# Ledger of designs, part 61: miniprotein binders against a7ua95r516to809

Target 1, 294 residues: a7ua95r516to809
Amino acid sequence: ASLSLLSISDLVPDLQFIFFWMSNAIEILYFIQQKSPAYMQTIELMDDKAGSKESLLSATISANEEAMTILEEVIMYTFQQCVYYITKTLYVVLPGLLDCNPFGTEPSSEQCRRAAGVCVCAVCVMPEAVRRVVSVFQTTSDLLQQYQVHSEIQSQMFAYLFFFTNVSLFNQLIDKGPARGWFQRSRVLQIQASVKILLDWAKGAGHNHLAQKFFAKFCSTVTILASPPQQLSQMSWKALCAEHPSLKPVQLHRILTQYQLMAELGPLPIWQPSSEDEAYIYRTVDLLESFENH

## First folded at step 17 (miniprotein)

Design jl14
Fold by OpenDDE base, last read:
Structure jl14 (fold): chain B 294 residues (1-294), chain A 86 residues (1-86)
Amino acid sequence: as target 1 above (294 residues)
Amino acid sequence: SDEAERIALDARRMIEEAQRLAEQGDHEEAIRLLLESVEIAARSGDPYLLVKVAIYAIILALQTGDEDVIRRAEEVLQRAKELLYS
């Protein structure tokens, strides 16, 4: 019950707190990395009075290693906490993306907090379900920028969030899609349009490569399902595998089987797996994506 | 050298005691001791002591849940950074 009402805005104070300390830990880490060689060299250039130099150098190396280790732990901890809060919010809003009709004129109920009055920004004109997802990512981006978090950590954060989003959407589509009617062409086209809005946002935010990489499975699934029966029925298993390399054989086989049922095409010999893939199409353990493999 | 080494030893002891106090849940006294240790650490000329103070301020802020301790940890961190960049 309480999780269904959780918005990213409710987590902003907690995220601000974590990002502040994370960014400072990162800054100190980089400071040490940049200054330690020069400091050690200064010790090395000191007059060697009876082994005092070697002892000081050893103590300095130890202090550097300790500081680096502790800072890395702090950064990892704070990173994990951020991911935990953000992914909780994503978990709540992502299912709405699959049910979204982006072609419907639902008035955006929530005005952009950035502008006084009616905002016509790209986010405000989004379908509500898409806007909620984008709002999570945008808030994350804004916070990372506000606290000047190093670009590598930003990229890792978005990589994980896109990974999580892909896994969540893919698994929901594969598992619940047939029962929810998400495999119907009209619904697939809605999903495709909604995901395109998200990808366009990611592109505008500078995360295009990461989005393309981590959404590949979900996008491939949606692309196959959006394909006209006349076109898809002419594609061999081998051609589909080559065009959609992000899909495991079991995943592709499941998608094609459900597509066949939905489109009433009957068995298509051209979609028969290769002899090499035949053993893999029944590995149901590989059907759904894992959240652990990031 | 000998004076700087003595100052460094004093700063290390203060930082270690602050850590001990923090581990015992005495976050208020820990952060006070860290704040005092910043200036001593700076006088030692050892940048790693300032770094250590900053690290423990960060850790303490993340652990305490006390707003006054957090504010003082920010002060410690800011002062340590100022001295590191001086």
Scores: ipSAE 0.786, ipTM 0.941, lowest interface PAE 0.5, mean pLDDT 91
Fold by ESMFold2, fold request of step 18:
Structure jl14 (fold): chain B 294 residues (1-294), chain A 86 residues (1-86)
Amino acid sequence: as target 1 above (294 residues)
Amino acid sequence: SDEAERIALDARRMIEEAQRLAEQGDHEEAIRLLLESVEIAARSGDPYLLVKVAIYAIILALQTGDEDVIRRAEEVLQRAKELLYS
């Protein structure tokens, strides 16, 4: 669609169309893979009275391979179209997650005003920016279930969506964070709370392992930034690398530099890179992540 | 048998012509021919002809912008699946 159609609800008819055809292609591929051995055996057991059994087997093997190849191409094409539309929606809504405040909004009802002094508000359960992201994930999940898409393809879809979310949030934090004040401790804690809401959604939806795997870089970044200075200053470079293996040396170096600036800490000897990593902390080509799947 | 071979050849030729029509932009004629081929492909006894009909119905539906062609592609797909899974 276009930027004017970037609400996920506006894209539902297009996604329904693509999911319908993709799910049927997947169903047929699975059927062929499961039934092909039995069909080939039926041909092998035929009486070879005309000497044509070997030719029929060869043609059948070729037809099977061609059908699987075409179906895989159709599935890949439709999968890519789905993620293209969904990630265009995510691209628009994800930046707001870095600016929102999940800890509170001003009370807008009499009930909220009467509960002053008690942290209970039924009006603002989730920040709008977080709700927009969750809505994309939830709508995608609902469509995949509605069209009975094979569970392996559902997992691959969410793996890619979580990967895209991680890359987008990480790159924006690293690239725009200094200018936007996102490394301020109060902002980091707000970001951490917002990400927790996304992780809780993923766990409730049965995708916890995918979220743990594909959000690792952004989560590690926020975890480091949210750590109290007294605690973090006791951790060596080697310990931080071991605890956060998803972070490249240049990325960890940049995160620690921003942490030092905001916590008003000078350079710490314990954070000096190992000799093995020293060559890599200035590789700016490795600082931002690619949206291309590796 | 000789009749099964002739039926399979007929179905294959219809499917290949439907592919050609779709490539030329004749989506209405392509889907009409696919619809006609479904039952012939089933009579052939070769399940891969039914699979091929289903595949090209899916491809045509994804390529066309014509709602009538899409609706008929759904009909072809549904019928091909019923025959395949029987």
Scores: ipSAE 0.800, ipTM 0.948, lowest interface PAE 0.5, mean pLDDT 86

Design jl17
Fold by OpenDDE base, fold request of step 18:
Structure jl17 (fold): chain B 294 residues (1-294), chain A 86 residues (1-86)
Amino acid sequence: as target 1 above (294 residues)
Amino acid sequence: SDEAERIALDARRMIEEAQRLAEQGDHEEAIRLLLESVEIAAYSGDPYLLVKVAIYAIILALQTGDEDVIRRAEEVLRRAKELLYS
């Protein structure tokens, strides 16, 4: 099957398999963490028969440490496998979000499978491109809930997925945006509206803080690009840095330079980087975000 | 008790052998030994043996790709959990 046709639904069986084993590993880890202190205390309270107690305690500590270590490795492995499958699906659907016109009347072809009739739920009224992205996150949420995965692991999963999504969207916008016309204000407004739908979903799903944190860079970029020239041309470099702290100087400089070109603005001294930032605006290596350092 | 220690030793040996077999790619024999070891581990009174059986069942299920071995691993895990929570 072409990578372009891979849906999250196609990966559900594989994800269910991994989540099952991951959830059980987490459950056992939690069991050990809760029971080990009491068990060790029980050994400590036993009558000291000729040094056997210390040996038993030492062996128990060692067994606990071994079990904890192996379980953590299993959990990490299964977590990484889940992330791999989910991000692979995100990679396929995320570009559609940037090309989406959410103001278009194109009926979403896929009605909510839950309703026997026309469903008017928030997901069903979403533009198709947005709905596909949301479906990945919703399926992930549903699976995590189905297998009762610990809340911390759920938070880590969504943190990573939002991170990945932000990096992917940001890098695509910065790299391909000028060539694809995504820096045009009308297109930016479409992107902004599409992302708002996604953020509204994340808020409704209880992930508002994570979404705000991890989408900050992409949202800042879109906000700057969506700003009217008359407004943005009055903002100094320092003001923009302060308002958009998630952007590196090189990133902000690139965005402003491309905005200037698109808006046919002459040189704006007010956008000149500070002396402190001047060395950093040339660090092209820092322009795109990395997927590795999360 | 001396008997409990003997049983624990036997269970450990079985679990270690199951691990060795799994590492050699003999997943069917490995899971069989794990299944046998669950009940023996329970009689030892050492909860960490049951935990170890459960862990190796999880690992084996993730590695094998054999549906029958996976089903047996689920059974081992279920039984180990039942005994851990008893």
Scores: ipSAE 0.779, ipTM 0.938, lowest interface PAE 0.5, mean pLDDT 91
Fold by OpenDDE base, fold request of step 18:
Structure jl17 (fold): chain B 294 residues (1-294), chain A 86 residues (1-86)
Amino acid sequence: as target 1 above (294 residues)
Amino acid sequence: SDEAERIALDARRMIEEAQRLAEQGDHEEAIRLLLESVEIAAYSGDPYLLVKVAIYAIILALQTGDEDVIRRAEEVLRRAKELLYS
């Protein structure tokens, strides 16, 4: 299937398979962690018949360590596979979020699977491009819940997915934004509204802290770009750095430079980087976010 | 008991052979041996043998593309869990 046709629904069977085995591996790991101390204590309380107890205890410790190691590897493997499939789907749908007009009146083409008939839930009233992104996260949440995956693993999954989403959206906006007109105020306001819908969903899903943390860079970028020229032109470099600490100096400089060009503003001395940041604004290698830094 | 130790040894050998067969790509015979070993492992009184059977069933299911092997791996896993929680 062309990448353009890939939906999260197409991956649900594969994800269900992986989540099933991952959940069982986690369950067994948890069982071992809970039962091993008591089992070792029972061995310690056995009558020592000529060193057999020490040998049995050593063998049990070794078996526990081996089992724990293998289970952790299986969990990590299955986790990575889940992330791979989910991020593959995100890769397809995320560009649509930047082109989305959330102020349009067209209803979502896909109805909520949870309701018979016309659903007026928050997801069903979302713009199609936003709904597609939210559907990936919602499907992930539903699968994690279905298989009763431990809360820590759920948090790690969403942390990574939000990280990936932020990196993807940020990099696309910085790299392609000027050429695609995404730096135009009207388009920025559309992007801001679309991202707000996603963040509101994340808040409703119980992931508010993670969403705020991992979307900070993209949100900061959109906030700067959405700022009126009259307001932004009064903010110093230092003030902008302080207000948007998630942005590297090179990133902030790039955003301000592109904003200046888009808004037809002359050079603004107030936006001049500090002497401390001046060396960093030319580090183009740090301009785009890396997917490896998670 | 000497009998429990013998049973444990037999279960370990079966699990090791199942692993060897799985590594060779003989997933059908591997899962058959795991299914047999799960009951034997229960008689050993060593919970880590049951855990090992369950782990190898999970690994085999993730490695195989054979639906019948996957189904049998689910059965092995279910049975191992039943015995672990008993």
Scores: ipSAE 0.780, ipTM 0.938, lowest interface PAE 0.5, mean pLDDT 91
Fold by ESMFold2, fold request of step 18:
Formats: sequence, C-alpha cells, structure tokens
Structure jl17 (fold): chain B 294 residues (1-294), chain A 86 residues (1-86)
Amino acid sequence: as target 1 above (294 residues)
Amino acid sequence: SDEAERIALDARRMIEEAQRLAEQGDHEEAIRLLLESVEIAAYSGDPYLLVKVAIYAIILALQTGDEDVIRRAEEVLRRAKELLYS
C-alpha cells in the first residue's frame, strides 16, 4: 500500500489482503502450539530398536521452533503494516476533532450557545470530523471480525490505535493550541463533547477499558481545562498531580499556564510546583509525547 | 519407514527449491513448486513439512505483488490447512 492513501475506504482492499494472511498465520501458530506436545508423544512411543528416536525428536523440536519463530515474525510484520496504514489515516483526520463543533452553527447550535457554560451532550450531533475518526475505528473493527482475527490481537491493535489517538490529540493541542484558540473555554467544552462520542463508541465496541487507559493523558488535559476557575483555583499543585498522574510536570505546568491566560487569573501561588517537580517543569524535551511505545 | 523418509526428503527438497526461486524473484515457479509439494508433504507423515509449505505460501503472497501468484498461494494454503487439520 501507498503512503498517499489517506481515506480508510481507499485502504480497505490493502487491509483486507493483510488481515487475510495475518489471520491465517495466527491460526497456524495456535494450531502447532496446541498440537506439538501430542505429536512429540507419538514419536516417543515409536519402536526403540531403530535407534533413531533421539534424532527424530531433536529434528522435530528444531522444526517446531523454526516454524513458531517464522510465524511470529510474519504476524509481527503484518500487524505493523496494518497499524501503519490505519494510523496514517488517523493522523489526517484526528486534528479535525480539535476544530469541529459538535453543537453546530445551525439552529441547534444557537440553542446550545444560549445555554453557554452548560454541557448539552444530550443534544449533540456527530460532526463530520468525529464521524471520520469513528469510521476508521469501526472499519478496523469490522475487518478484524470479518477475517476472524484472534481476540488478543484485536485488543492489541485497538490498544495501539487508542495510544496513537491520545498522543496525536495531546501533541496537537499543546503545540498548536495557542495559535488556533483551542484553549478557549467554549472550545474546550466542544472538544470534551467530541471526545465523549469517541469514548461512547469504544464502550459500545467492547473496548472501554482500553480507551480509558490510553486516553488518560488527553482526557486529564481536557478535564483540567474545562474546570470552573472557582474550583480549579482551590486545588494545589500536589492535588492536581495526584488527581492527574498521567500528566508529566512540564505538561501540567503548560496546561495551567494556558488556563491562566484564558481565565485571566495570572500566576497563582497554590499552583507553585513542589520542590520535587520544580526542576522538571523546564524539561521541554518531555512536553510532547512520543509515538514510540515503550 | 524408509519410504516415508525418502518422501519427506523429496518434499523438503521441493520446498527448499521453492524458497530459492522466491529469493531470486521467480514467484510463479516458486508457487507452482509449493503446490506440487503439498500432497507429497502430507504423504510423508511429517506435519512440519505441511506447516512449512503453508508458511512459505503466506510469505510469498505477502512479498510478490502478482495477483495470479497470490491466488495460487491461497489455494496452496487452503489445501495445506485441510491436510494439516485432518
């Protein structure tokens, strides 16, 4: 497949191809793992008079190890190719979540604006930007089920896709947010509503635990930014770190700085970093998250 | 038995030659030889020969880009799995 394929629908034939061969490799790997002990037992029950039993067992053990090694490499390669194509599509569509309006600009948006400061998720429609991201997740889920990919591999794939989504959204917000106005309170509430639609999809698809685990950093960021000033200003640095352990000190510091600017609060003594964290708020190398999973 | 051991050796040689052909880029001849080896590997009584045929059909399909080779790799895989799971 080509790096120029940016729509999930354009990638379906390539993904179908890769899923077919990956699923078969997984099936064979599980089969030999299950059947190997019984086969080796049949060799142990062979006629001892030939004197070839040890040689045959040794060759069989070697053949088994070779087969498993090659199958594991094929599975890893095909998994990485699937993730590569899917994340290239996600990379293109994810920034739109930060710019979209789940409340709209039509009459329903007017009604939501008049209720300003109140979350009205019950009246939200799925914006096109959110629909594009959901379409990637749903298409991936449908293909994995169509090709009967093992459930453990399906979970690993969604774990990585949610990890990628979190890193992409967090980095875009931190890096481009000031220039794009994404830290404005009304914008943050719109982002929060859009993310809730993704979390609801993940719950309905049976991936709630993975989404909650891997979206934690971005969700913490949005939760802080959406908090009313009267409530947030009463929380110390230590309390914020304890409530949001997914955020590194430099990240929390940046989020609070942007909050202060938009809420017109200025620096607050209660948000002074602890002595342990004070040196870490200068570590700009830790500000953005890496797409490399450790 | 000595006959089964000879048959297994023949299957191994065919599979090894298919691997060499694939490395040289002759994907059509590689898959043809893998297809011929399926029944011989099954008759040998060594399940790891069938597994190896299936593995190399998968690898060849992933590497080739030729739709006819891919179609034939699917047939090799289907037949190898039928014999392996029986």
Scores: ipSAE 0.794, ipTM 0.946, lowest interface PAE 0.5, mean pLDDT 86
Fold by OpenDDE base, fold request of step 18:
Structure jl17 (fold): chain B 294 residues (1-294), chain A 86 residues (1-86)
Amino acid sequence: as target 1 above (294 residues)
Amino acid sequence: SDEAERIALDARRMIEEAQRLAEQGDHEEAIRLLLESVEIAAYSGDPYLLVKVAIYAIILALQTGDEDVIRRAEEVLRRAKELLYS
């Protein structure tokens, strides 16, 4: 199947398999963590017959450490596999979000399978491109809940997925945006509206803090680009740095330079980087975000 | 007791053998040994042997790609959990 046809629904069986084993590994980990202290205390209270107690305690500690280590590895492995499948799907659907016109009249083609009738849930009324992205996150949430995965693991999963999404969208916007016309104000406003729908979903799903944290770079970029020229031209470099601390100097400089070109603005001395930042604006290696730095 | 220690040793050997077989790609024999070992591990009174059996069942299920082995791994896991929570 072409990557373009891969839906999160196609990966649900594989994800269910991994989540099943992951959840059981987590359950066993917590069982050990809860029971081990009491078990060790029981050994400590045993009659010391000729050093047998110390040897048994040592062996038990070793067995506990081994079991914990292996379980953590299994959990990490299964977590990574889940992330791999989910991010593969995100990779396919995320570009559509940048090209999406959320103000268009096209109804979502796929109705929510949960409702016997016309579902008017927030997801069903979303633009198709946004709905596809949200469906990945919603499916992930549903699976995590189905298998009763611990809240910490759920939080880590969404943190990574939002991180990945931000990096993907940011890098695409910075790299391809000028050529694709995504820096045009009308297009930026569409992107902003689409991202707002995603963020509103994340808020409704209880992930508001994570979404705000991990989407900060992309949101800052979109906010700057969505700003009217009359407003943005009055903001100094320092003010923009302060308002958008998630952006590196090189990133901000790139955004402003492309904005200037798009808006046909002459040189704006007010956007000149500070002497302190001047060395950093040339660090092109820092322009795009890395997927490894999570 | 000397008997419990002997049983624990036997269970440990079976689990280690199952692990070795799994590493060699003999997943069917590995899961069979794990299924046998889970009952023996229960008689040892050592909960960490049951945990170890459960862990190796999980690992084997994730590695095998064989549906029958996966099903047996689920059985091993279920039985190990039943015995751990008893």
Scores: ipSAE 0.779, ipTM 0.938, lowest interface PAE 0.5, mean pLDDT 91
Fold by ESMFold2, fold request of step 18:
Structure jl17 (fold): chain B 294 residues (1-294), chain A 86 residues (1-86)
Amino acid sequence: as target 1 above (294 residues)
Amino acid sequence: SDEAERIALDARRMIEEAQRLAEQGDHEEAIRLLLESVEIAAYSGDPYLLVKVAIYAIILALQTGDEDVIRRAEEVLRRAKELLYS
């Protein structure tokens, strides 16, 4: 038995299998939905003196409802299986995004430029950690298109993948950030640049609205942490809450505490929570996000 | 279509037996019976019998682990769709 980690490329055959059967279930469901009204109308317009027309219509309605119910269950099951396999891979690769340096120049790129003997523009190469995350999203998108999965199902899948990504990155940052040095100024700027690459991918793939909606908490966190001290120290607690409504009071309080430490700021009166929020800034049960809440 | 109504009953019973066999773990016999039922279901003129055959082929392919059963389920699904969409 092997305990090796699976990459998204290793899961492609399993995903192809599930997408094939899911896409066929969706196809049949849409066919029934499209054709059922016309079929039932032909029954309703039939001339039947024995009155069996009503019995036939009732049986047809029942068969249609049964078929749609079973197909919806199959689609839900296969959707959940796809999400399970994809998120297993995302869970493994996402933490590396917090550790990488997207500003770094590749030694091979610099060596190639110097070997040419002419000053040319440096080629920025995506960090491997970011590339692995983008590869998961891109492979998923390619498979959904290859199997012609309905656009609404594609949107639902990416909504969940972005939700999962947001929860995973936010929880890792909050939980492990102090020990890993992820709140240091230079690291925050690197994280911000890495997230920008993901957001740019989502925009180019036609999922910008979903990414804006489901990355909101992590993006707000990084935006606050990346803010210059002279600007952030002028924003009141109330103003920060209004600008970043995705953050719970305990979360905003924790983020500002880490910011104060890294910027060498003492307690700021302007960051005192409102009286309504003060009760919630120590609710540790609300600090981390649930993977089941979207 | 009195003959077609008799064939519809026969197809329905074959499909129900295939479902029973699948629940008992006899996936090879379940898919064999589904494959036999496809043409009979189409001859019945009841489109929902073809839909049911297609649905059970999908379910069986997802439940099994047997490459032969999966390959036969693909054949059942392909044929059921051809007959259903024509």
Scores: ipSAE 0.781, ipTM 0.939, lowest interface PAE 0.5, mean pLDDT 85

Design jl17
Fold by ESMFold2, look of step 17:
Structure jl17 (fold): chain B 294 residues (1-294), chain A 86 residues (1-86)
Amino acid sequence: as target 1 above (294 residues)
Amino acid sequence: SDEAERIALDARRMIEEAQRLAEQGDHEEAIRLLLESVEIAAYSGDPYLLVKVAIYAIILALQTGDEDVIRRAEEVLRRAKELLYS
């Protein structure tokens, strides 16, 4: 994809094309899955006068298997192409969530200002950086509904988009947070507020379960960083692991180290890793998440 | 019946040739043959010939950059679905 196609609106024609053909492949796959047993039963009930019934049934089973295999490959290919285009857009807009101040931002357009006297919509009151991310999710949702994509495929699409969002935000925070000042408590509270707006969108869109599942690592990170020092310093390593099971030992250790630096705390005995976790807190290969890990 | 078996053979032959043309990159001729095969496949009484026509129309549309081929693939798919679901 060209960098000139960074906006989701620029990708809509390409996505409409792919969604049209993917939705038709899905429709046909489910049709043959539903109708195949009845068709094969009509063959089994045939009179076997010429001795060809077993050959016909075998050929029909083979044709069914071939059709389903090809349709699944087409669906996987088109799904991957949709995800590729959508995530390219997300990758560009997601970093803005980490720089956003939701407590002091203005509406992004004159159209919103002109309508403010009679209309207060979610777009008008939403911070610009959050609105850009929500726009990608909302456009995706609208396209999936427009083309009547099967609900299971819609869920898989949003599961991946939320997974991608979590990986992107977590990796950016861990990798760039020290240099960008994102670990300061006031900035963490701003980040937390921005993500809350995004989670509220997901809940209202019917994806609350998926968002809770796939944002867990980033939300745990922000929750720890937003905690007051008096509260967090009373929680042991074991308690933190129990409250935040999505965080690997190296990740929790890194988050607590950054917290100590910004809160001007020395090493705390209760944050000492368990003996079994001690082997893992220096595994830097496990620090950042992979975009391939679902 | 004997007539249905002959019709199925004709449809299968057309679909196989369309598949070969698509593999060679001749998408215009491949979709032309698929369009001609739709009604013949439906009349054969074998639903999997119609399914094959629909599948290959989808694959051609996704592989080609030719707007005319895409429009004809949409026509093939629409007609094949009508005949399948009837």
Scores: ipSAE 0.792, ipTM 0.941, lowest interface PAE 0.5, mean pLDDT 85

